VHH binders against Putative potassium channel regulatory protein sup-10 (sup-10). Designs and how they scored, part 1

Scores and structures below are computed, not measured.

Target 1, 283 residues: Putative potassium channel regulatory protein sup-10 (sup-10), of Caenorhabditis elegans (q17374)
Amino acid sequence: WNSKRSFFIPDFLGSGDGTPKSKTESVIEERMEYGRMILLVCNKTCAKHRSDIPLWLKEFNQKKGYQEPETITYYYHTYRQAVSFIDTNETDVFPNLIYFIGVKRVVFNGDVNIREDVNDWIASLDQLILLEPRVYEDLNVILSDTSNCSSKYLLLADRPKCPQPSWSIVARIAQDHGIQPVKIGHPLDGLTHVLLYKRMPYLSEASCHLSVLLYENSYSDFGDDINPLVVSDWITTLLPLEEGSCPALFETYWHPIVDELTELQQIFYSAELEISERNKRPA
Below, numbering starts at 1 at the first letter of every chain, in headers, positions and changes, except where a header shows other numbers; Kabat numbers aren't used for antibody chains.
F, E and O stand for the ipSAE by ESMFold2-Fast, ESMFold2 and OpenDDE, each averaged over both directions (binder to target, target to binder). V2 = 0.75 x the mean of E and O + 0.25 x the DockQ between their complexes.
Where letters were taken out, [cut] stands.
The coordinates of atoms that the task and the answers printed are left out; those that the model quotes come from them. Centres of patches stay.

## First folded at step 1 (VHH)

Design b01 (framework vhh_7b2m_4)
Fold by ESMFold2-Fast, scan of step 1:
Structure b01 (fold): chain B 283 residues (1-283), chain A 119 residues (1-119)
Amino acid sequence: as target 1 above (283 residues)
Amino acid sequence: EVQLVESGGGLVQAGGSLRLSCAASGFTFSDYAVGWYRQAPGKQRVVVASISSGGSTKYSNSVKGRFTISRDNAKNTVYLQMNSLKPEDTAVYYCARDLGYWRGDFDYWGQGTQVTVSS
């Protein structure tokens, strides 16, 4: 896998309005065809006050060669038509970055002046692409959340050590608890990813999504005749709250979602499980 | 440029079958959910079936058990196999690309193909 990114920073020189000297919708569309692009988003105020653009991005634009990425600048309220897949409400923070996976997008929710935070964000998304490109459509609800939700950058594990649940049972349990189940992946692959999605009422109206990752291994012999308590125990094992459990989420994203995962876990424990006895598989 | 081109419509008798095809270009087809909508004379456009990039399918209650949606990513094509057709299935059928949102929010549409079911 070659993790390529495309950045194109337009030349603002010679424009009193801060308008990019060269910009085209066709360039953006061409870059999207490679499935990897990072877009710098800048409003008129940001463009006028160039000091708002992160120093490390300006320094990159001054260099030539392999180390110099191209970052395309888009102005929401002026150039919505130049990028048909971006809504004017994607972000109100400027400057900001958007990572594109085809036409799907993830908005950066940190401080773009902190280069290490941006690098960690990009690395997390690059690894998600390497693990499961086919899940993009269903992950878009999670990854392109424009609110300040706690968990939008979840990593999907592709090599689970846990028993695989029956999809029909997982879907029924999730729906009974008001959780939106999404089955991802082709059944013949033997590796199916399941996302649980629930709007949490204690979050602000702008923060509305909780996502929990479940997945199936490629060697599952599970039938449909499974006790719901066993499935509940399996779901507990996939929530990486204890050392030696199934694959964990990236630590960078773990802390913000722990409280939300605890609430979801309690819902799955409505039928009392002896967790200390049943949530144990050797690592 | 995103293009969706439907084909396979026509006139068929009640109880018959048709297979619709939708050829996609201008985007990475395998990354998108795609679906079929229909619009009967004097009615609003309604969803018929959709298929995710991973192959998960959804059907409207009116066609469940009679229609099958499928996709061929190597050919950038989505299909709608229509069995046990009824006069009420008469409509212009459109295929559409989903933004990638599992809620069925479609952003690009084809030109449509006419399906007429006679009694």
Scores: ipSAE 0.000, ipTM 0.101, lowest interface PAE 20.6, mean pLDDT 51

Design b02 (framework vhh_7b2m_4)
Fold by ESMFold2-Fast, scan of step 1:
Structure b02 (fold): chain B 283 residues (1-283), chain A 120 residues (1-120)
Amino acid sequence: as target 1 above (283 residues)
Amino acid sequence: EVQLVESGGGLVQAGGSLRLSCAASGSIFSDYAVGWYRQAPGKQRVVVASITSGGSTKYSNSVKGRFTISRDNAKNTVYLQMNSLKPEDTAVYYCAADYSPWRLYEYDYWGQGTQVTVSS
C-alpha cells in the first residue's frame, strides 16, 4: 500500500527558529499560547517554493483578532512526531501547505493511527482544528479493496466503497445540511478548494462530525502529485450530553466556523475578480 | 461534448497482455483528461489509471508497474497497456473523459465499456 502525506505548518505561525525545548518534545509547554488561524491549502508547487504569505490572509486574520502563537517550535515538532506514527513514505517533507482555522475544542478521533499520548495532546488544544490530509494514489481502490491497506487506514475501509462524490455533489449535500459551500482560491494560483460538510449528530451519544474535502485545482501540468484529496473525516465529541440535547450544543459549536468560512469566500471572490481581469477571464 | 468508444477487451490467460483503446469524437480531445475505470460483477466501479491533457499519469496501487496509460492526440485515442494480467483483473473496463483537469474522479463523459476476462 502506498500513500503521500500533504501536511505542513506555515512559517507565519511562528517557525522563527525558536530554541526547541527538547525535554518536552512530546508534551506541550503550559505557557504555549496560540490564536485562531484560517484554513487554506496550497498545491505542491506552492509548498516547494514557499511563496510569500498572501497579504489578504494576514489582513483577514488581523480583522478577526487572530494572533500568532508565542511559540510554534514544539507545535511543529509534535506534528512531525504524530506523522511518524502513520504509515507513510515521507515524514519530514510534505507536498502541501496548510493554514489553520481554530475552534474552541476538538477531539480528533477514528481516522488516524496516532498514539494516545500525541492524540491526547492534540485534543487538549482549544483553538486549533487539525486536518491530516491523505493523498492516495487510488482512493477508490482503497475504499473498495482493503487488502491493499497495510496501515490503520483500515478505518477508511469502513467508509462506503464507491467512487467519491464530485465537488458539485458535495456542494449540494452541504446546502442540504444548511451549510454554505465555500471556495478558497483560484485554479491559476494553484490553490485548492475547501468544502465544509456538516452531518447530523449520532443518536444516543454526544457526537457530531465534520467532513472537509479538498480538491487540487491547478491548471498547470496536473501529474505531479496533484489530485483530489479527502481530508480526515473526524468525529467531534462534545462534553457528555443527555440524549436529545446534542443539537443545542452542536449549534453553538459549529456556527462560528461556518460563518468564518463564508466570510473568507467573499475575500476570495474579490481576489478571483482581480486575477480574472489580469488574465482577461471574467467569470 | 465528446463521445468515447472502448475496444481491445477479450479473454486472455493469466500472465498475458492486452491493450485497450479509447477513441474519442466531438470536442478538442487534447484538452481532456482521461481515465480508465473497471467494475467487476457485484462490486463498485473503481479507478485504474488516468492521464492528464499534459500527459502526466497516475495509477491505482493494484495495477502500478503492470499497466501503462498513454495518449495519441493526433488520433484522439488513449491506450491502456495491460501486462502480467491476473484473474482479479477480470472486469468491464470503462473509459471516461473530463474537460476539467482538477476532477480526476468525476468524469463528464463515459464510454460503454469493454469486457476483460483473465483465466487461470
Scores: ipSAE 0.000, ipTM 0.100, lowest interface PAE 20.6, mean pLDDT 43

Design b03 (framework vhh_7b2m_4)
Fold by ESMFold2-Fast, scan of step 1:
Structure b03 (fold): chain B 283 residues (1-283), chain A 121 residues (1-121)
Amino acid sequence: as target 1 above (283 residues)
Amino acid sequence: EVQLVESGGGLVQAGGSLRLSCAASGFTFSSYAVGWYRQAPGKQRVVVASISSGGSTKYSNSVKGRFTISRDNAKNTVYLQMNSLKPEDTAVYYCATEVTYSGDTVYIDYWGQGTQVTVSS
């Protein structure tokens, strides 16, 4: 995050022999199993277009009985329907449903408090699209089916061990399709949560929360193209500390390691101080 | 129909105080965290203070010690007591419902229309 560290983008170019490509694909699969669940929200009336969808996604929709003919949209009236679906034993038939397990464990696990605020909010939605992208193309197909919606948003729901790759993929697709994320991170809560995670064994969670904070504050609320390099006024104080690392953060797949936890802690401490100083300056 | 209505804004001299209120209707208020946000002309909307459904509070560093957030679940109302006001506090103040996730805010659900606060030098 500081100028001495760099984040590496997996080599997706490969060679003609396929060996580097297959290794890269395995790395994506491993990282994305800990990724964020992506919820695409749009008004019911605009999501009626026919599309070419991957076979596994058609089978998934048909199996769950939530598919309208010739659509790839996972349509739910309430999150409780989504919870019931996530609890099914049919995940073996749909290997790309790994993300659903993380949401179940965080929000709807019987060992955690009932999240009434989440349930009340989701129940207000006309349509909820649940997406588990394995590759960029799968999510892009779903977004293309909703391209005519004027009010659609990407919701990022963190899994307990969320890596940077999931956020990078969502950010890129959002940029390509002019999608706005719903406000998914409260700046103070994001910084506080990441600071608390310095005591947790889940380094990828700390990384995930930083991405939520940066992503939430890097977009326009009014339908302008999302650019991870464009940041809000208050988070701009973070850029001098991460100059040259910002593109890597938003475009690079990052695997957190134990020795980088201290670096993350120092960055967040510095960010809190810079934000405090920024707020003291005249408008 | 979910509704958040702010009140209590106005013009005040530096060093003065104001108390903002946010009245909520159309949802289960006691289940939600609620935050106060502000936006000055030409600037991004930023967080000022938040209060959880359980009453835990968080403040931005610029207002710590000067502002106090509180809630009254019986009245479905959140308050922001603003003391020692400075010209830099001039902004439109918004209340918003926050969806929390393991103590962290996942997203902002509903926004009020805002109330103008102007602090003269």
Scores: ipSAE 0.000, ipTM 0.110, lowest interface PAE 19.8, mean pLDDT 45

Design b04 (framework vhh_7b2m_4)
Fold by ESMFold2-Fast, scan of step 1:
Structure b04 (fold): chain B 283 residues (1-283), chain A 121 residues (1-121)
Amino acid sequence: as target 1 above (283 residues)
Amino acid sequence: EVQLVESGGGLVQAGGSLRLSCAASGFTFDDYAVGWYRQAPGKQRVVVASITSGGSTKYSNSVKGRFTISRDNAKNTVYLQMNSLKPEDTAVYYCAAEYRVYTSGYEFDYWGQGTQVTVSS
């Protein structure tokens, strides 16, 4: 499921010094206007920083009357900001984690092996989102250990060679854990994302507003210790579905989410292409 | 180059037997789970039987007790022994290999071209 496609995410939260907003920052600001939440997760960083709220975000929150978070935590590598270029074979790490105070979500992107430093709190996690789990056998362990989560989501990319066996196995594992499988399409990489969903009907569950963007790249020059995956966690509409609903109902409820995911991926790929062109040296 | 080649299909009368073979090349066969699938004209492709890299087997209800899946890692081959064949077993039979690696996180699926099985009444 590695499409070998990457895209650039600038440091969109660090600049408050009056520089123009990037297209990425404009998209984030637009989504936040509707009281929605963004969680951006990357892996493989060497540094952690807690920062005051950037001026542009502070002004935006004041304009809207939103309660401001006290601090933002983000991680970064010390050498260069978030740029990845396939053609030049230059690779930089992205910010590892950008989130606002009060976020109660955890996103694992491509790394579904249980980590000892998180085992104690996983069982109390309210929401779990798994993106592109690496090994299907690991799903049984993760899903068993997260039995107390009120909702679970697994987003997988179909492989272009032989998706039928993978879908059957994923559906079986999901059903074994009471999760309803839903398959969603995206046109950009010729891959199909698979969304696995579970709901706890005895809990009051509000609609979630999340957006999810994925990218894949290769860091063979740096080895497995530098392989950042970038995920923006934003779904504009998430309707809780009754367990046992038919596929036609799933398709109806998930259609707006598929459209939003497609739009956001197109925006990020357009931004990557524009930045790549600006940074090219003349021949 | 990865290949799966099915053989052993043919025409047989109801109550007869056939043994299908799936020969694998171009990959580390021992690490793969292998399944047999079938597709009748105008129907969806459905799973018939599967065997894990460790030798654990599963069968669909329609063939349980009549079909046996087995593997020979020394020959890179999976077999499907089909006994007490019925006209309803008429289909193109495919083998598929699925690879999973805990440490690398890669999964790959490979399919054969299929072999025709026809059971006359």
Scores: ipSAE 0.000, ipTM 0.093, lowest interface PAE 21.3, mean pLDDT 46

Design b05 (framework vhh_7b2m_4)
Fold by ESMFold2-Fast, scan of step 1:
Structure b05 (fold): chain B 283 residues (1-283), chain A 121 residues (1-121)
Amino acid sequence: as target 1 above (283 residues)
Amino acid sequence: EVQLVESGGGLVQAGGSLRLSCAASGFTFSSYAVGWYRQAPGKQRVVVASISSGGSTKYSNSVKGRFTISRDNAKNTVYLQMNSLKPEDTAVYYCAADLYRPGFLYEYDYWGQGTQVTVSS
């Protein structure tokens, strides 16, 4: 969150005096904290009504032997700052979430027991840009404005009852701009968006022109197997979706891979604890 | 005001059965997913079972085939039928509702007070 950001290393992880952390470790710690805090933030509407400390954050403090309220301050301030920034500055924080989650996967490669296909998708979140459905007609203009970026992917969901460019037309436009089109197998009405696979910048005034949204298949499409799009679906709640579609989707949507989401949450927790313990150890 | 109230816990011998109930108020119960969690001493709170607004169910591998989650929208109640109980099922059982979005159990904001289940060998 730009220059408003605090240094995200808690005091208990070491000191800036005498025994400094490496720059790499500091960046890892900052990104882990951000990813964890963002998992506590629902969409903007839900965030505005959040007053209590999330249960898992209280459990985190208990597991670390912390005493409330003094020792929860760092994590709670990070969470509350994210909520306050969204509400008071009317700025989309979602690009920062995508950046931090993807980077964490790359940094913790090999330290986490997650399927490789899921890890690859988490990493790709650093390079996803969403176009709202109403801008499909301007796709050539939009892609031309962003053509200086590296390799790109365009994720497409067909919406059968609304007039939009056909798969073949959009795929051709993507290909002409060096973007690999990928079709989602089962489209959801009211959640049809185009994602451009491209590295996301930090939140800024310019970034506010683009909303970042991840879309997913319905529960019926997944069975018991994990799908990279399902793992990323929790991020969708952070987006300024068109309200008429968002409530209906979230009221009826059921996350098919609950065990995998629980595992991912535990992995974030374990990775942060590992960094904390490493930084407390004598040389 | 949102409230979740669990009941039905108790002491039972291994191989026995218990039925837990969770009565909900203060929100449109039929529109949201609800689930059961459990927490044993010194361990993380983990998901046990959940049910969507449409009635689709999901179970953790440790309880699949032994536990059944169901809901009664007319009574604003969710149930957990626990069969073939084992000592490792001993925990405080919590009811939770995701009033912001369905299906994301680790993001549940509203919890009940919990009900103790103890399974003796």
Scores: ipSAE 0.000, ipTM 0.108, lowest interface PAE 19.7, mean pLDDT 45

Design b06 (framework vhh_7b2m_4)
Fold by ESMFold2-Fast, scan of step 1:
Structure b06 (fold): chain B 283 residues (1-283), chain A 119 residues (1-119)
Amino acid sequence: as target 1 above (283 residues)
Amino acid sequence: EVQLVESGGGLVQAGGSLRLSCAASGFTFDDYAVGWYRQAPGKQRVVVASISSGGDTKYSNSVKGRFTISRDNAKNTVYLQMNSLKPEDTAVYYCAADLEYWGEYYDYWGQGTQVTVSS
């Protein structure tokens, strides 16, 4: 979906009688699973009062010069319909803008009438581009990269006998731990953290433990039982990064974590099953 | 039938002026925003100017101070006055409206009008 839209403007002409609301909901659900989109949630009154918002979204994407997510307008008749796409703990204010990428969503919490705020929000979405799949045989390739000294790399080791998490799961874990997933090699303004998923067949075959490695001369040993909150706290203490500063030492340590199946590995298993089930749904 | 029809394009010398018109039919024109876009060969379509139902205007940085968008609700028409034209303004110019049909919203596009600015 995303790739199909990057170079072409959607053509809504030639649809007989128009697309009813239920078909729009189906398209939205499809893109929530494996695509990207910006969704405007609006009633007829807000659309008429703020009808230039769809044009502004196209303007913003074209000016930024990055891959364009498709923009969809969803009109609603009832508040229940409007909140079906959001958690009311995040916002219950309408009209609203929502960015969907894979299984994640980002709600715009500003005033859609303030064009500068919408512009700034859309610019921030560039930092949420999912990582491209990467498989490395030698960590030194990552550790010796001095082209972006302001980036941090958290490397997740994978073993042949363990489930392979999808990149959407890796991105979710990154975001949950305060790391913004980005396209590797993408021009950045600094202060960016990335997750890399690495297959390491030389690690002990007896366990599905995660091994972590952090660029800039850091490591952590989480002890006998992995606690996701401890890992989250550790990652968060590494923020913020100094922009444009190269690390004092290029040496980085990695450490096998625990001798038994960890809570993080169990989370990977559960999330992978959920994602796999969603992707196999024919609807 | 919903229809947007552009006119007023042509060949003009650098430094010259053109006035584009976009005639709309088949919907309640004064309720909707309308914008002007342009597309050069091999390039993405980019926004040039927009005007809201209430008359608020916006311009891209490349045309600000040279182009003026306006609307005439009595004639269901949007205009783009283009002054101090440059060779880089050469493109097909489109008008577009966000339009409700059967409760859903569409970007409705015209067929476009060619503007060529000679150096």
Scores: ipSAE 0.000, ipTM 0.093, lowest interface PAE 17.8, mean pLDDT 54

Design b07 (framework vhh_7b2m_4)
Fold by ESMFold2-Fast, scan of step 1:
Structure b07 (fold): chain B 283 residues (1-283), chain A 119 residues (1-119)
Amino acid sequence: as target 1 above (283 residues)
Amino acid sequence: EVQLVESGGGLVQAGGSLRLSCAASGFTFSSYAVGWYRQAPGKQRVVVASISSGGSTKYSNSVKGRFTISRDNAKNTVYLQMNSLKPEDTAVYYCAADRPFYGEWYDYWGQGTQVTVSS
């Protein structure tokens, strides 16, 4: 397995240093161990809550000895440097909602690792500071439909600048429907994924199905009216049934199983690789 | 049962030194970042020094060059060597281990050990 696929950009809120450090071997080791990062998300719907976010973040940073706002400025520059080819505007970053996202990179190398990594991901899901009240009900309706497909896991693809529910809430909803949530992806530009994975009864745990669900109305000029969890355009793909093996989950993620988001997923992977390669090269 | 137990505090004159120890049990110590924090009377608790599971260290500006944090994973212990102590270093010193971010961030904290530096 390619160790570069396990990388992401963390922000160390437990230190007195106000800038993320992602360019050394020791920092990469810390990233893999703790999986913490800050993401600054632009969203017109969240602008009304912006005043509450700085207070919460200030309290958290004070407790951990971390300084605002140098970290946000540095993370913004690092993000733009790594993903400059996504064509983002500077004004898209401010003044909107700030997310703190805790996620671990995992490597799926057989059935035992899949079990343990899924449990670790559930325990390491990100938090949303504010939730839209109707989000739970809308998602519950959609998941009721997917249960008719005998699916056991859920994948949701999100768009940049959309507010997100706490993944703990998503996990509860999925579990109410007999579905195990699995979170995969690099949260740069606000893209978050929950992968649907189905085990085949009485066969090797390496045999699986994938389904992908996409957010409806992610492209809208009515920011305040957008429900962040309106889900649409789900696609079911059967992975090859191979005795004793299942394709690595991240390999399938970079193949065209979802036409609309394939390019964006490749961009995030390429940006992560460029950051990793830059770390190997002297200044 | 998860426990962090601090020791090594006491009374010392300005210019002196102390070595604090924090013994951890009930969790996989080697996979956690650990830090030293302090709280003076009537003030908020602030970070002093931290060490990652990989051994990278960070220090507050007020103690840089005087304090050294280290860890011994075989003994599940983190240390704070404090040199050139000043009266303003007087505080209760706490050990903390950072958990992975689990929906809500949560740290394991010890009960603290008193350090008093006389002028």
Scores: ipSAE 0.000, ipTM 0.107, lowest interface PAE 19.1, mean pLDDT 44

Design b08 (framework vhh_7b2m_4)
Fold by ESMFold2-Fast, scan of step 1:
Structure b08 (fold): chain B 283 residues (1-283), chain A 121 residues (1-121)
Amino acid sequence: as target 1 above (283 residues)
Amino acid sequence: EVQLVESGGGLVQAGGSLRLSCAASGFTFSDYAVGWYRQAPGKQRVVVASIYSGGSTKYSNSVKGRFTISRDNAKNTVYLQMNSLKPEDTAVYYCAREGIYFGPSEYMDVWGQGTQVTVSS
């Protein structure tokens, strides 16, 4: 996990479906190491990037002479489906967002420096606050302030196999701020997309929707290199988002969940020991 | 205006095969994930298999290795090839377009009328 939240949960015998009641610490560490929460906050006036194909990204890649690998194509499809769904279904959920493409093991021709190009790409994004870790410390304030509807923030998300810590975090944020969560995905994949929107009273000509798009990592049948929600390792090096750089978010939403799981595990362990001892005494 | 129409159901003996088809109209088929669901008498409707716009597939554990889902975007059609059929596969099979999650449950937003599959011992 991390040094201030490290803990030891002893292994104990689980029965039934074969699901172990052990190693919660190692499971949490695996998820924290390989998963990140992505939270993108926008307003409905930012319609430029709602196209089914983000032309600015296509133009950027063409300018750089990159061959578009299959992973980028999947990211286009994922974004296209989300936008098509929202526009077609005439729902009150109308997020205006910039789709962030995480790339793993990008293939390109020539001597181009991918990290330099990612820096150029990030710099081209208007009103994006990616490299200010302190902003994440006051996420609750940001989500409560309608003047921040035009701001864009990036927080990296948990993997979908996680038993809904990311959904629990999203649900708690939504409940705290009177926001309605909308999950877009498929029941066989678990959580792949979450849209948050706040139904606000429409007064005169001034209204705003707070839109949060949460993506989780999932693998396609094409293998590990073709993951539609891959978060690039070099993007995380350019975005100084580590647990230590976002203590308020982790302390408020993630650490309490970890603490609760630890307490429940210890209670179950004690109950198993008591039952075990009782079974040794003849009736 | 959007519509899904299933076909290909019927009576087959255990160990046999059937191929179901689902014809879509009224929407841009290639943009949507589509899936097959089934409902046995007195049971709830459950997911069988799904195929995403990009071609990746997902299967329920009960049908893995026996059923294959595929799509033909030029014909706006999704297929379910069912092999090694068992009496437990007897159900009405439904085609559905990917929907959204509202509140406590996930659901597909467009359903077909269903096609009956009966597997005899």
Scores: ipSAE 0.000, ipTM 0.154, lowest interface PAE 15.6, mean pLDDT 45

Design e01 (framework vhh_enristomig)
Fold by ESMFold2-Fast, scan of step 1:
Structure e01 (fold): chain B 283 residues (1-283), chain A 120 residues (1-120)
Amino acid sequence: as target 1 above (283 residues)
Amino acid sequence: EVQLLESGGGEVQPGGSLRLSCAASGFTFSSYAISWYRQAPGKQREWVSTISSGGSTNYAESVKGRFTISRDNAKNTLYLQMSSLRAEDTAVYYCARGYEPWRYDSFDYWGQGTLVTVKP
């Protein structure tokens, strides 16, 4: 058994019905490090007695408008077979649920027979923590916080006439990868814009340099429905690969990008100020 | 792991032609815009051309009408057909994922480059 060990489970049982895994499930499995996935973990007893797993849990896969894309998948595997990518010390409860978020994972460690507890846990993981600064000053405070040089921000500007909030899917994927989504109003643009902000330490200083990555591939190139695997793949390629990346490289990018960011912030601030002025009443 | 590997550079006479290739791996090539950049000796890296996932193309003003960008999604390969080459086109040419005019010196999402020399 000296063969290359895959971090993927060799013998998936599918979504809990024991059928061979689908092509879609294989794609999701291949993207385990980069995608959203809830994995149902079974020990030998659970795997042998599948009837011990509640029917509602086997069939849990509710598609709702803003819970798209549908990446929540349930797989059965034995405790020993999962050891290559699941720390067996993370749970002593079986069956149990593990949420995969890129290289990170969250273990439920509750009773999967209690539907409301499982739903509350999943809701907490799917809850979008979106920062929505209303004025330039609030946005600048968010982006200027130097307390954590590893902080990353995804700045989202959406079209006022967009019938579907395309930003919500991108924001959820960013959050799943440890990037803080920030939603801003964009009074001048007619399309959703995505800007990724990351920080890195500058030499021996405690301060950070702000680096902005602009992806200019309009959502028209992805179609009207954003593919979460494509977005996830894109976001993960923007994460820093090396600790202590060269600060001098970010100095050149930071300067022209900061000028553009400042312009956008000023436009946002001016729009808010204009609205405030119009709403004044005589004393 | 994203990997981009450029090839096809070399020495050429003024007015000559070259075809550059960029072999991509580690991502869904057909779903992304891919760009060509270049860096001349002693100068800042500059954007040359981009092709979107849908096949729409854009070019820097200095290369319009002389260069043609194309892609082969079945081969996960990007091409740059260069014609009417000038001394000013002498540079190391880089393949990059996406359209990122602000990433001048990053080696992360860039290939290793291929040298084009137009002999004066």
Scores: ipSAE 0.000, ipTM 0.096, lowest interface PAE 19.8, mean pLDDT 55

